VH-VL binders against Uncharacterized protein ycf23 (ycf23). Designs and how they scored, part 18

Target 1, 265 residues: Uncharacterized protein ycf23 (ycf23), of Porphyra purpurea (Red seaweed) (Ulva purpurea) (p51373)
Amino acid sequence: MTISSKISSDFDKQSALKVITGLNNFNIPQIKQMALASEIAKVTYLDIVADTDIIKEVESVSKIPICVSAVKSKELLKCQKTGVNILEIGNYDCFYEQGRLFHSEEIKLISKETRNLLPHATLCVTLPHILKIEEQVKLASDLQRIGIDMIQTEGKSTSISKTDHLSGMIQKSASTFSSTYTVSSKIRLPIISASGISSLTSPIAFLYGASGIGIGSNIRRLQDIGSMVIYIYEVQAAISSNHNIQQNINHSIQSSKISHQLIPY
Short names: E, the ipSAE of ESMFold2; O, the ipSAE of OpenDDE; V2, 0.75 times the mean of E and O plus 0.25 times the DockQ between their complexes.

## First folded at step 4 (VH-VL; framework fv_ecleralimab)

Design m13 (from e4 with light chain H33Q)
Fold by ESMFold2-Fast, scan of step 4:
Structure m13 (fold): chain C 265 residues (1-265), chain A 121 residues (1-121), chain B 107 residues (1-107)
Amino acid sequence: as target 1 above (265 residues)
Amino acid sequence: EVQLVESGGGLVKPGGSLRLSCAASGFTFSEAWMHWVRQAPGKGLEWVGHIKSETDGGTTDYAAPVKGRFTISRDDSKNTLYLQMNSLKTEDTAVYYCATYDEGYFAMDVWGQGTLVTVSS
Amino acid sequence: SYELTQPLSVSVALGQTARITCSGDNIGSYNVQWYQQKPGQAPVLVIYYDSDRPSGIPERFSGSNSGNTATLTISRAQAGDEADYYCQVWDSDTYVVFGGGTKLTVL
């Protein structure tokens, strides 16, 4: 499948925002609330469980492009036939607690199988946070060779101090930022930073090389649509601010390079 | 027609060594991951190890019971897979199969007929 | 290490439906393969990726996989279906894992 114009544009502008309902979330009322909030806020796309009935439920309340997440090629194949925009191999967090691990070799085999089954689909693959940084870089390079279209970096879950909210949020997203920066320096694929992303931390993700961000638990824990919409608006405002800052940095770098050419020998 | 033929099995004393071969034909051997699977008399199937294609790094992985004693290698110019078995134990007695995939990466739909290895004093 | 559990044996009457289970923690997150093995023969793949049939395998063979249990279903059982059946997954830590096998007897 080809990427929609909105998705492509948002990635090119380093402003893509997806809302993640979760690979193991089958709570239709909650998913519909998140989908409606995303529709109101006009996010770039939704990332939902790979389930054809849930896709239909989401489509009943939202026209936002849909990404489905699964760890099995066949589930993605089934969902691709409904016309979803992105297929993702990822969201391993729900399995780690139960002792189910995903290492580089299995992810590469799932990715090769999915690409073989779906030669033209837009594929995203999540890099597991349980891998060392150098292993994540190697996996990302291998995925690029397989023909994967985009990478998602995964953050490690962390306890947050009640006495320091900002520090806690930065700590929660630290592994995502480290992976994003290192992977971005070594591969050319667009990177989505997920885990620990909020209005406070989203500018840092883009500064470290992300083309987009994913917001999951911070929206899933909210009780109502209005609260979800407000949260998304705050994240979008932070992204807009980050875009202006990045433009100014790029201009300054270009200006410095031009000035340097005037230095006499 | 895709075919795998194992050879080299026989009777060996504990502590001895034996090398198995698997001759492949009918497919592009150099691009395929190759597996060794064994089955003790009257028992179930047990994975021994695999070797990746050169494109995927050409590396090997082994089941815990054989790690450090068995070595898997391949000669793509001869379309042949090998299993070098050292420090053999009586519990290594089994029919050894070589296997690969054709229908999908996680499946083994191409099997040899097996070669019997008996480790006995 | 990851472990798959199968019943030791299952009996089915001629023409009836046999069901062989394969249990494993979160097995629904794995791709499950099923192999048929007759005495003195190499295993034959009958189901891959939970429910797909290789070329030449009759429609009577089907599979499912959800939660902690995968199932091989053989409808309209025939005498020739008597065999040992093995489930198999590919695990990140232990690679290829087989179940202990189930002997199917057609009465």
Scores: ipSAE 0.762, ipTM 0.876, lowest interface PAE 1.3, mean pLDDT 87

Design m14 (from e4 with light chain T94S Y95H)
Fold by ESMFold2-Fast, scan of step 4:
Order: C-alpha cells, then structure tokens, then sequence
Structure m14 (fold): chain C 265 residues (1-265), chain A 121 residues (1-121), chain B 107 residues (1-107)
C-alpha cells in the first residue's frame, strides 16, 4: 500500500511535519488551539486521539489532514468510518507509566488485525523504545510484510529536574535518532521521528534518514496559538534549510561509487 | 462449511506420549493462526499454545505448564494441525480443543468438538 | 503474567439483566472477547472486540470495557442463556489469557 495522496508529497520531499496532540489528550480547547495553529502554519497533518467527536471539533477549525492514534483496531475502525484515512498504532508512552507494555508480538497482531479490517487505509506503526535496536529492526521488517505504510520511532521518557532534564533530553533524542538511522538503513518504509524534535534537532532527524518528524510536547506546553505558530515556523525553517543541505548530499551520493559514505554513524 | 475435527485422544500412562491431530476444512488454513486449548474435567478453559501462519513467521508459543513437553506443528498441504504431547502428567488430563478465527478479527470463532486425553495409571 | 478475574457464579431471574465482570490491570487497553460454553459442547464466541456481536448472537448480548473492568451484559435473560462464560484477551506476547469462568444460573 502507499501513503495517502493528501500527505505523500511532503514525505517524498523528506519534509513531512505533523503536530501531535496526544493519544490520551481529550482537552478539546487545547486540541482546537493546536489544530488552528497547525492550519495557520500549514503543517502536513495532525495526529490526534482516536475519538469521533474530537475529529469533528478539529474539522471545525482546520482543513489539515487528520491522523488518529490508538492501540486498539476497533477505535481506528470507528474513526475511519467518519472519513479519516490516516491511522496510527502507537504512542505507547502514556501506558508505560501504568505498567502496560507493548512488545513486538502484540504490535504485529494489532497491525495485522487493523490492516485486515482496513485494507486501503494509510497505516503508521510506532516502534517501542523498550525494544532492543535489533528487535526494532526485526519488527519494522515484519510490519513491512504485513503492509504497514510508515514507521514511527519513539524516545525514552525524560526527568524534570534542571540537571537531569538536559541529559534526559539528549538521551531521548539520541535514542530516537539511533533507531531512525538503523531502521532506515535496513527498511524501505518512510520513517517519522517524533521524540526530542525541535528546530535544533529536526535537521538531524532528516539527516539520519527520516522522511517526516512529529512535534508534540514542545507545542502542548505552549499557552497560546501565536506561540505555537512561531514554534512551528522555526521548525519548518530548520526543515527547509536541511532540505537544501539534503539535496546537496543526495547529489553527492548519486555521484559517488560508494553510497551512504556521507551519512553520519 | 467451516469445520475443525480433533482426533488422537485416549488413555495414556504418566510419562507417556500422544499426538493429537486437528483436520481443518472450509477456510484458508495456511493463513490462519491455530490454537490448542484444553479443559480439565469440571475446570475452566486453559490455553496450551499456538502456531502462527507461515506469512507471520510460522512461530510457536506455549503456556508455561506445557513448555518443553508439548510441540505444535502444522502441515498446510494437508490442512492439519498437530499437538505432540510428551512426558505426560496426570494434570494434563483434559478435553483438548483446536481453535482458530476469522481473518477480519483475532477472536476464536471456530472451534472443534474436542478430544479427551486421560493420563492415568 | 497477565491475569483475568471473573466471579465464580452469577444468578439472574428470568427476564432480568445479568452482568458478568472480567477484571484485569488496564484491561480497557486490550480487546476483550467473550465465550459461552454449555455442558458437553465447545465454546461459542458471543462478543468480540469488547462490544461487537457475531452473526446469530441475539441483541440481548452486549459488552463494555473500560479502565480495569470489562462487562458482559445479558438483557432479558432466558433459560437457554444458562452456561459458563469466559472472557479472553491477548497479552503483550500474543499469548491467549482466559478468565476463570463464570457459571450463569437463570432462576
């Protein structure tokens, strides 16, 4: 299967950007603010909780394509019936605090079930950060065989203290980028990097093989639409600058007899 | 007509072996995950193990009480599922069901009639 | 290992509503399936994906699943509903987990 025509152009250009409101976020006023900011900034798509009423609320303020996220195939099926055709199995972070883990076998089962129920939907699946890198690669390979259209990498949780916060942010970003690089080198599916993404780190995601990025907590922490728009613009500017750099790198790789030589290890 | 038919049950002494078969018809067996579920007399349902389709890796998994003693296999050319039971214990006495599901969901809507295994001296 | 807990028995008067619970940590994040088993017979799927009914199962059967509890509801109970009922989920390793079973008696 191929990804939805509504978002495929940005993925082909390795410049896709989604705004993530959160799998467990039912705060309609906040979601509407994020949706409106996304509409103003013209992001590629929105990733929201799989809830049919929230889909209607988002559609009332935005024309941006909608992706819904859930961990149960039935919730995705209900949303698809309203016309949403971009679906994600993932964003497991909200469950980890409750001791609810997702391993490769369960993710493959949910993915196969969802694909069987929805043969033509665009499906994205998040790879759990709790898996060893070798297991993430194996899972991504299996998901490709199932017919999943996109893979999302996730990072580890970060601490809140001043000293631990910085080191935690570095660890979270490093985890996501390491997974993105390794999976990208072995799998041909588009990859979305969604953890530790800012204007500073977004170019690194694309350099390491991502076709898209997701921004969540860094926007959810902002208090007004204007601040959200400015943050998105800064990320888009960084992506645009990286696109020019990536084009030069791609041209050099095409000219070289040894491909991938310029990609950082 | 979708159907599963178990066979091979009987009386066996502790430490003995039995091989159960499950003949499948009326659906695409090669794409189905197949399960063995047992039920001791007067007790509840207990999952024994499963085998995935070849497309999904053909791997097997087992419940802790039978791991290392039981082996699940399949022959897609014959539409047949097997359960090889070794080192049988009296606690293995049960009706053994094979079960599977519709391709659209992973809930077991197809069950055999069961075959009784009695482990007794 | 993941565990599901059901009451051993539930009684309901003819024509009244029976509710059978299935408890598990964060069970609301799992798809719960329900099976009916009558003496000498194989189990029959009566509810799948928390609340969907297979073809041939009466509308009197319904299900819900939220938080730590899933519930099978049988409205307007009939004598023929008397059976053992089992809830089931797939755990994170794709192992099948059954509840202990609930005997429903229709008085």
Amino acid sequence: as target 1 above (265 residues)
Amino acid sequence: EVQLVESGGGLVKPGGSLRLSCAASGFTFSEAWMHWVRQAPGKGLEWVGHIKSETDGGTTDYAAPVKGRFTISRDDSKNTLYLQMNSLKTEDTAVYYCATYDEGYFAMDVWGQGTLVTVSS
Amino acid sequence: SYELTQPLSVSVALGQTARITCSGDNIGSYNVHWYQQKPGQAPVLVIYYDSDRPSGIPERFSGSNSGNTATLTISRAQAGDEADYYCQVWDSDSHVVFGGGTKLTVL
Scores: ipSAE 0.752, ipTM 0.873, lowest interface PAE 1.3, mean pLDDT 88

## First folded at step 5 (VH-VL; from h26 with heavy chain T59R A108H; framework fv_ecleralimab)

Design c1 (at its last look DockQ between E and O 0.68; V2 from the best seeds 0.00; counts 0 for: pae E 2.8 > 2)
Fold by OpenDDE, look of step 5:
Structure c1 (fold): chain C 265 residues (1-265), chain A 122 residues (1-122), chain B 107 residues (1-107)
Amino acid sequence: as target 1 above (265 residues)
Amino acid sequence: EVQLVESGGGLVKPGGSLRLSCAASGFTFSEAWMHWVRQAPGKGLEWVGHIKSETDGGRTDYAAPVKGRFTISRDDSKNTLYLQMNSLKTEDTAVYYCATYDESGYFHMDVWGQGTLVTVSS
Amino acid sequence: SYELTQPLSVSVALGQTARITCSGDNIGSYNVHWYQQKPGQAPVLVIYYDSDRPSGIPERFSGSNSGNTATLTISRAQAGDEADYYCQVWDSDTYVVFGGGTKLTVL
């Protein structure tokens, strides 16, 4: 029910980083690599499929907080017993290719059922990008009433975004930023901005109201743990740089004695 | 003991109307989603519709074959579920069951009534 | 609309294991429930949430669900297991969906 102090701290600092291994990812060697990379880079938490065997494998190589994702309350219940930190209903991206869609009503019912079964668990729910923005807002509000602890936004995957070219990276993140911005203004829950986030776009998510960001597809494409760590470092550096820029600006303003009335705060 | 008891079935002519009742006992009726399911003679189970709890908005939804003709309602003060059937057709002939989950579940039915037979025939 | 497909009939020898399948597109992403119905009786829930058994249901009844197929397994089949079996899911568009039912014959 209560978000851990470390995770909450990262949310407050707008520096939370979630590594997402994939809801349909059962590649244990890869997951372990991602977990170890996450441990080394000291990310906020790791998201894996709700599988007790995979949880064990991850725990063998990493002490980072674990989030498990599923679309069934029963699967989450099973994993909760292992002591994982966050239970997430969502990360539906793998289902879209299979033609399986999750609408607001079903998500609400699963969420309500999960909360009833797990009254003290930390619950996260992903907002499907297939929903209109108004529907996402409504869903988020309803989930807040149900007692969900955090929300994750989702973005669209486009054919042009399959490569890591600059324009594609921006386009891929656009939808999740819109969702993050609109939803964050209407609910009090922390929001994880995910889907299409990279080192380039990660700072932007926080500007639009995100408490944290989720990265997955790009890191999954990497073949070795070293590359994964470097990638995570790049994302973290980008986030830090943005904070430093703001700090430098504030310092300059203070030193120049410019009236704050002229500066949008 | 959780129990559902249907009543109101009978013979009716095509185009006619009939109202079924389901009396509930042994559980908190007001918090339960209630379902109607029917079964034509020698055929499979067919969902008719449901009514959500008042706390969940009290919304009703119906299967396509009965939409616009059937109305589900409930009286929580009487622990009773209703199915108003209008413009009845011969294909509506079936045993009608009321069903629910006596706990906090929404997706399945662990409690069923004995059913009441509705026969639509000229 | 979402649809569930079951075989019309399954036969099992006394004491053997019967398997009744329920197929649907990505049914593994749904919770599948199973009902037993004997002639002249109301349906009885025998499996819910893919693999859970209600109180009073023998351990011989088990369920699994993955991919595009859910399976109700009845081990050590008894004469009393002869019945119609229905799978069921809840879908956000069509709500409660039943399979066509499978008649299990115990030989």
Scores: ipSAE 0.286, ipTM 0.731, lowest interface PAE 2.3, mean pLDDT 91
Fold by ESMFold2, look of step 5:
Structure c1 (fold): chain C 265 residues (1-265), chain A 122 residues (1-122), chain B 107 residues (1-107)
Amino acid sequence: as target 1 above (265 residues)
Amino acid sequence: EVQLVESGGGLVKPGGSLRLSCAASGFTFSEAWMHWVRQAPGKGLEWVGHIKSETDGGRTDYAAPVKGRFTISRDDSKNTLYLQMNSLKTEDTAVYYCATYDESGYFHMDVWGQGTLVTVSS
Amino acid sequence: SYELTQPLSVSVALGQTARITCSGDNIGSYNVHWYQQKPGQAPVLVIYYDSDRPSGIPERFSGSNSGNTATLTISRAQAGDEADYYCQVWDSDTYVVFGGGTKLTVL
């Protein structure tokens, strides 16, 4: 209900793309490279750790809209005071590795507090992949009632087989897509699919009801801005081609007198 | 002024039962989470359990040592929190406090009662 | 289950600064609350959300939390600060978790 005008158009078009630097990423040179690549490629926004110094560093090289992520409401409040109004509770990846888990009740309490402190900010909340699907749906419904503006899904962050890179990416992305499909069918908030999203898998997110996607680890592995931009262009091309194919299919169906005899899948 | 007053403590034999009450005033009781915390003589604070407001699900949760023996309930029409203690053990001897959140935060206990002593002995 | 560790006791000279620690894995990702309990009395909240001070608590009480350690700091210690101090977090699996308590002695 309070989605920032800086990003709302891309969500309205079901084409939003964010670049995620990581909640526990304080590597300023890398974050600046990701910010520059994101601006060049006209990514919808950049999602960084809630750190006021890192915000300044990104703003020194880029005009890209900034989202900050944290798991504590006071860290989000500190960043909002600098002028950032797109805020996220989530991106729990680094905490899973440290044995720190987040369950529904804690997330709801942090979300209530954050909305109370920041009644007008754009708030996004990530559904932890450790929750069973029915628990994720219940949490998303509760968050909608709390007044959260957007939901992010995630996949398992703990392991991807190195020998089986494509299979590991599909397995990680399949869990986020399953969450996206189920949650989008039950609530009306925009959904961002994250974890394991690439040019290969990004069309599936939108098919399953996402309004946007998040990409991160595949970009962080690249050596320079040029490679990052090319990777982002490939993801954007997959999104654009998917929308064009859907448009052309709908046009063909609408222009046919026999179209109502087809059985939709 | 927010106030919590516990009552119902006393002496009871092992295996017995006792019901504690916590009378609340000065806030919207029906929207508050309520907690029981106990403290054995000379020992530290130990959380016993809580009951959420109905708007937050109405669920009770308990610490492992009391699960299955203690039951937390509330009567919002009387602004009263209850702790039903069954199958009491000597290890349950403690001062029992009720506590609640201020509306500004759900993670801490702003207001505490003065406590009621429960002694479980033969 | 999530556990918090506090030193059993801390001593401070009158007028000096006392520091009471609360240790836990990743405690910096939690909001830490602190309670003061004087003999024969109910606990009183003195710090919440790591560093916020309730109305009526003197400004010489402050708190911090990062990494694996949260700290309650009492500047210009007074005789009336002699008490037991407990840290507390909310954990998703164990709910309310208290530290074991620290007895502050003002010499």
Scores: ipSAE 0.470, ipTM 0.765, lowest interface PAE 2.8, mean pLDDT 86
ESMFold2 (binder alone), look of step 5: mean pLDDT 92; pTM 0.943

## First folded at step 6 (VH-VL; framework fv_ecleralimab)

Design b1 (from h26 with heavy chain E103S; at its last look DockQ between E and O 0.03; V2 from the best seeds 0.00; counts 0 for: pae O 6.2 > 2, placed apart)
Fold by OpenDDE, look of step 6:
Structure b1 (fold): chain C 265 residues (1-265), chain A 122 residues (1-122), chain B 107 residues (1-107)
Amino acid sequence: as target 1 above (265 residues)
Amino acid sequence: EVQLVESGGGLVKPGGSLRLSCAASGFTFSEAWMHWVRQAPGKGLEWVGHIKSETDGGTTDYAAPVKGRFTISRDDSKNTLYLQMNSLKTEDTAVYYCATYDSSGYFAMDVWGQGTLVTVSS
Amino acid sequence: SYELTQPLSVSVALGQTARITCSGDNIGSYNVHWYQQKPGQAPVLVIYYDSDRPSGIPERFSGSNSGNTATLTISRAQAGDEADYYCQVWDSDTYVVFGGGTKLTVL
């Protein structure tokens, strides 16, 4: 077991909350705010870019578990020595804006390399939403075979809806829920549902098979730590209020036309 | 052109010492992990050890047969890799190659020197 | 320690397809690299990461890796392909691991 007891406990309780600062976020003051907010709110773990300087900054203000994200194994290797809790291949959001896409084969190669070099590290891999649902399932299965410890799903939260209306908020999460539901039915690894998750939709992720949720974009838009804490509290309150619903829903979300239409290419 | 050129090989008696050098050119040496690989006459390839780049900690690791006797070091200012071999044994007789990983940052040895022969004999 | 096993020798007729295997426990979870070595020469990387070719390596060279076996395939074998071939992986405990090598003879 490579996953820490605390994180595993939150997964088992379907209450795990991941705060994502961003793969391309090098704003140390903001990252510290997010870290402090996460500490106060007692989130499960914080995700930051794979940078040793940023790790040190975060550690100076927070004792919460740290996840570092990168798309190169060598970047993760550098961070592993610092004692971070989770190494993640993924959080590709910033790359999409640059026109860079990650496909299954590349992700597998990076994952294999990372696992070979770090046999005892806790590894997480993000499934690109650009992949068809069937391809995501296949990739997840392959990653499980490779020895990855957890999976994160993502969605088209930035492209589906740009409004904060009720319907938009739901639509932003639809893609990642579809992925979560389909993938969770095929693999045994814990799944973190991310991209487009809000206080409104956070409870729904767990109904679709998520072990935890990742939130980031909405927090990053906040300007002060107080607001960040309040937002996290709202998410946690939403989750706890619906915690009595322990059973996953069962329907053909993976075969829906909506799910396929959410794939950008 | 990317090149690695080994030197320092020769004849040495058991228990003796020898220092090999590998001169690198055509790439950013300081960013590269460097390896020593040897091949006994008529035998297969055997990994000797590596030294990481300074950015990756600059640490060294060795194969069990040479651990404690061999030392790998590097001088980035001279683009040179070294292999200090002490307490040499007859079974250390081999052609010694220096090699480096590809520029993409992945761990395949895409550049090799032509090797230098080390003969340990009474 | 992790070990890779290769056949000692493989023969192929000129113009035919040669297949060299590299066996290891769950080798499919590793990235396998292949090196060609001709007599009196240094090794040359011919396949990396299971199936990728370095620049300059002919398309006749291909690789696959699954389960417990990685395979180097040389199609349309030429006389110049006669050489020793080594598979290699990175192992977390022993780092670089080479197979024993396979001598390919082109008939």
Scores: ipSAE 0.018, ipTM 0.540, lowest interface PAE 6.2, mean pLDDT 89
Fold by ESMFold2, look of step 6:
Structure b1 (fold): chain C 265 residues (1-265), chain A 122 residues (1-122), chain B 107 residues (1-107)
Amino acid sequence: as target 1 above (265 residues)
Amino acid sequence: EVQLVESGGGLVKPGGSLRLSCAASGFTFSEAWMHWVRQAPGKGLEWVGHIKSETDGGTTDYAAPVKGRFTISRDDSKNTLYLQMNSLKTEDTAVYYCATYDSSGYFAMDVWGQGTLVTVSS
Amino acid sequence: SYELTQPLSVSVALGQTARITCSGDNIGSYNVHWYQQKPGQAPVLVIYYDSDRPSGIPERFSGSNSGNTATLTISRAQAGDEADYYCQVWDSDTYVVFGGGTKLTVL
């Protein structure tokens, strides 16, 4: 077990939330805004591109726990040497538009090399949405065997119309939820659901077996830290409401039996 | 000392067959992926295919020009890699190398044999 | 299928720095490996993972990789550096891909 103590509590409570700045995002001012908003809102951690200069810039303004993402094990190792111990192989979306695909064999080999180089780091791997669901399950099982600590799911949209942005987000969230449900039923690793998740849809991720969620693009488009914090609070409220409903249902059943016995007239 | 030695090359007519061998020593052969790479006279390196270790499923993949005609196999008890070449064409004329990794990572080939020449000609 | 492009030849004066390029779409997202091959010999790995040197390769050999271009750099070129040089990546669809090779001539 190599899950960092900086984040493990939120995963244990099935309430982890990470903010994803994007693997192709080198916009330092925007990343610093997202880091500040994440710290103010007490987000579990921030996921940034594996770049040692960007790590330094984020640390200059925030104490938010940092995860770095890359598709190359050497870039993860370079960042770990600065003290970052939460690493991810994934966030492939920016490559799909360029025709760069990642399939199971390449991901497994990058994962083996990364675990070999970093036997004690917290490692998360994203399952590519280009894989059919049965292959995603097989890959997740293989990654568990390799010693990966966490799995992230992502979704795809079949919509090509710009005027259909809401449909695209719904398709992405439904896709990632299908992956989350199927993978969580077959492996014991914590699962992070990402892609198209909003305050409206975030409770579904946890119902389908996620231990956390990732949000990114909806925050990145906002103009200022205040707007980002409000958006994050909205997502957190949706997560908290879902947990309260589960607790309240259980408590109500138990309390109705006990409370009626303890109230004399 | 990690070492690979190819054998079995020779002259064969188009449509014929040859079987190449690669004897390995100095590393745990059963845990390694093994590759065949060829080089036509005066030309560049061309990957032919690989076979994975047993722990990685023991499966093979091939380059398009040889798929269906060439078969890669391994015998871990003998530390030997094989290439069965069927339906040979003149375009298959090349020096054939076996290659693997030892210290550089899974996708970098830091161990090569000296090669064996296959000539496909009438 | 994924392709890598190298110049056919590069010339360098003795003692000067040679640079051999390897071009490919998004090659910066791949791990690039470089091989040296002298006439009549098997290839020898000289750079792996973009910039790492195997044991026994002199520090004159270095590598970089970003965007669409990877570069092998040989500083203080020696007569013994005259050889063919190949870049190589692993691609999820094409598997092992070699560049066409570059003949380095030391003048």
Scores: ipSAE 0.563, ipTM 0.798, lowest interface PAE 2.2, mean pLDDT 88
ESMFold2 (binder alone), look of step 6: mean pLDDT 93; pTM 0.946

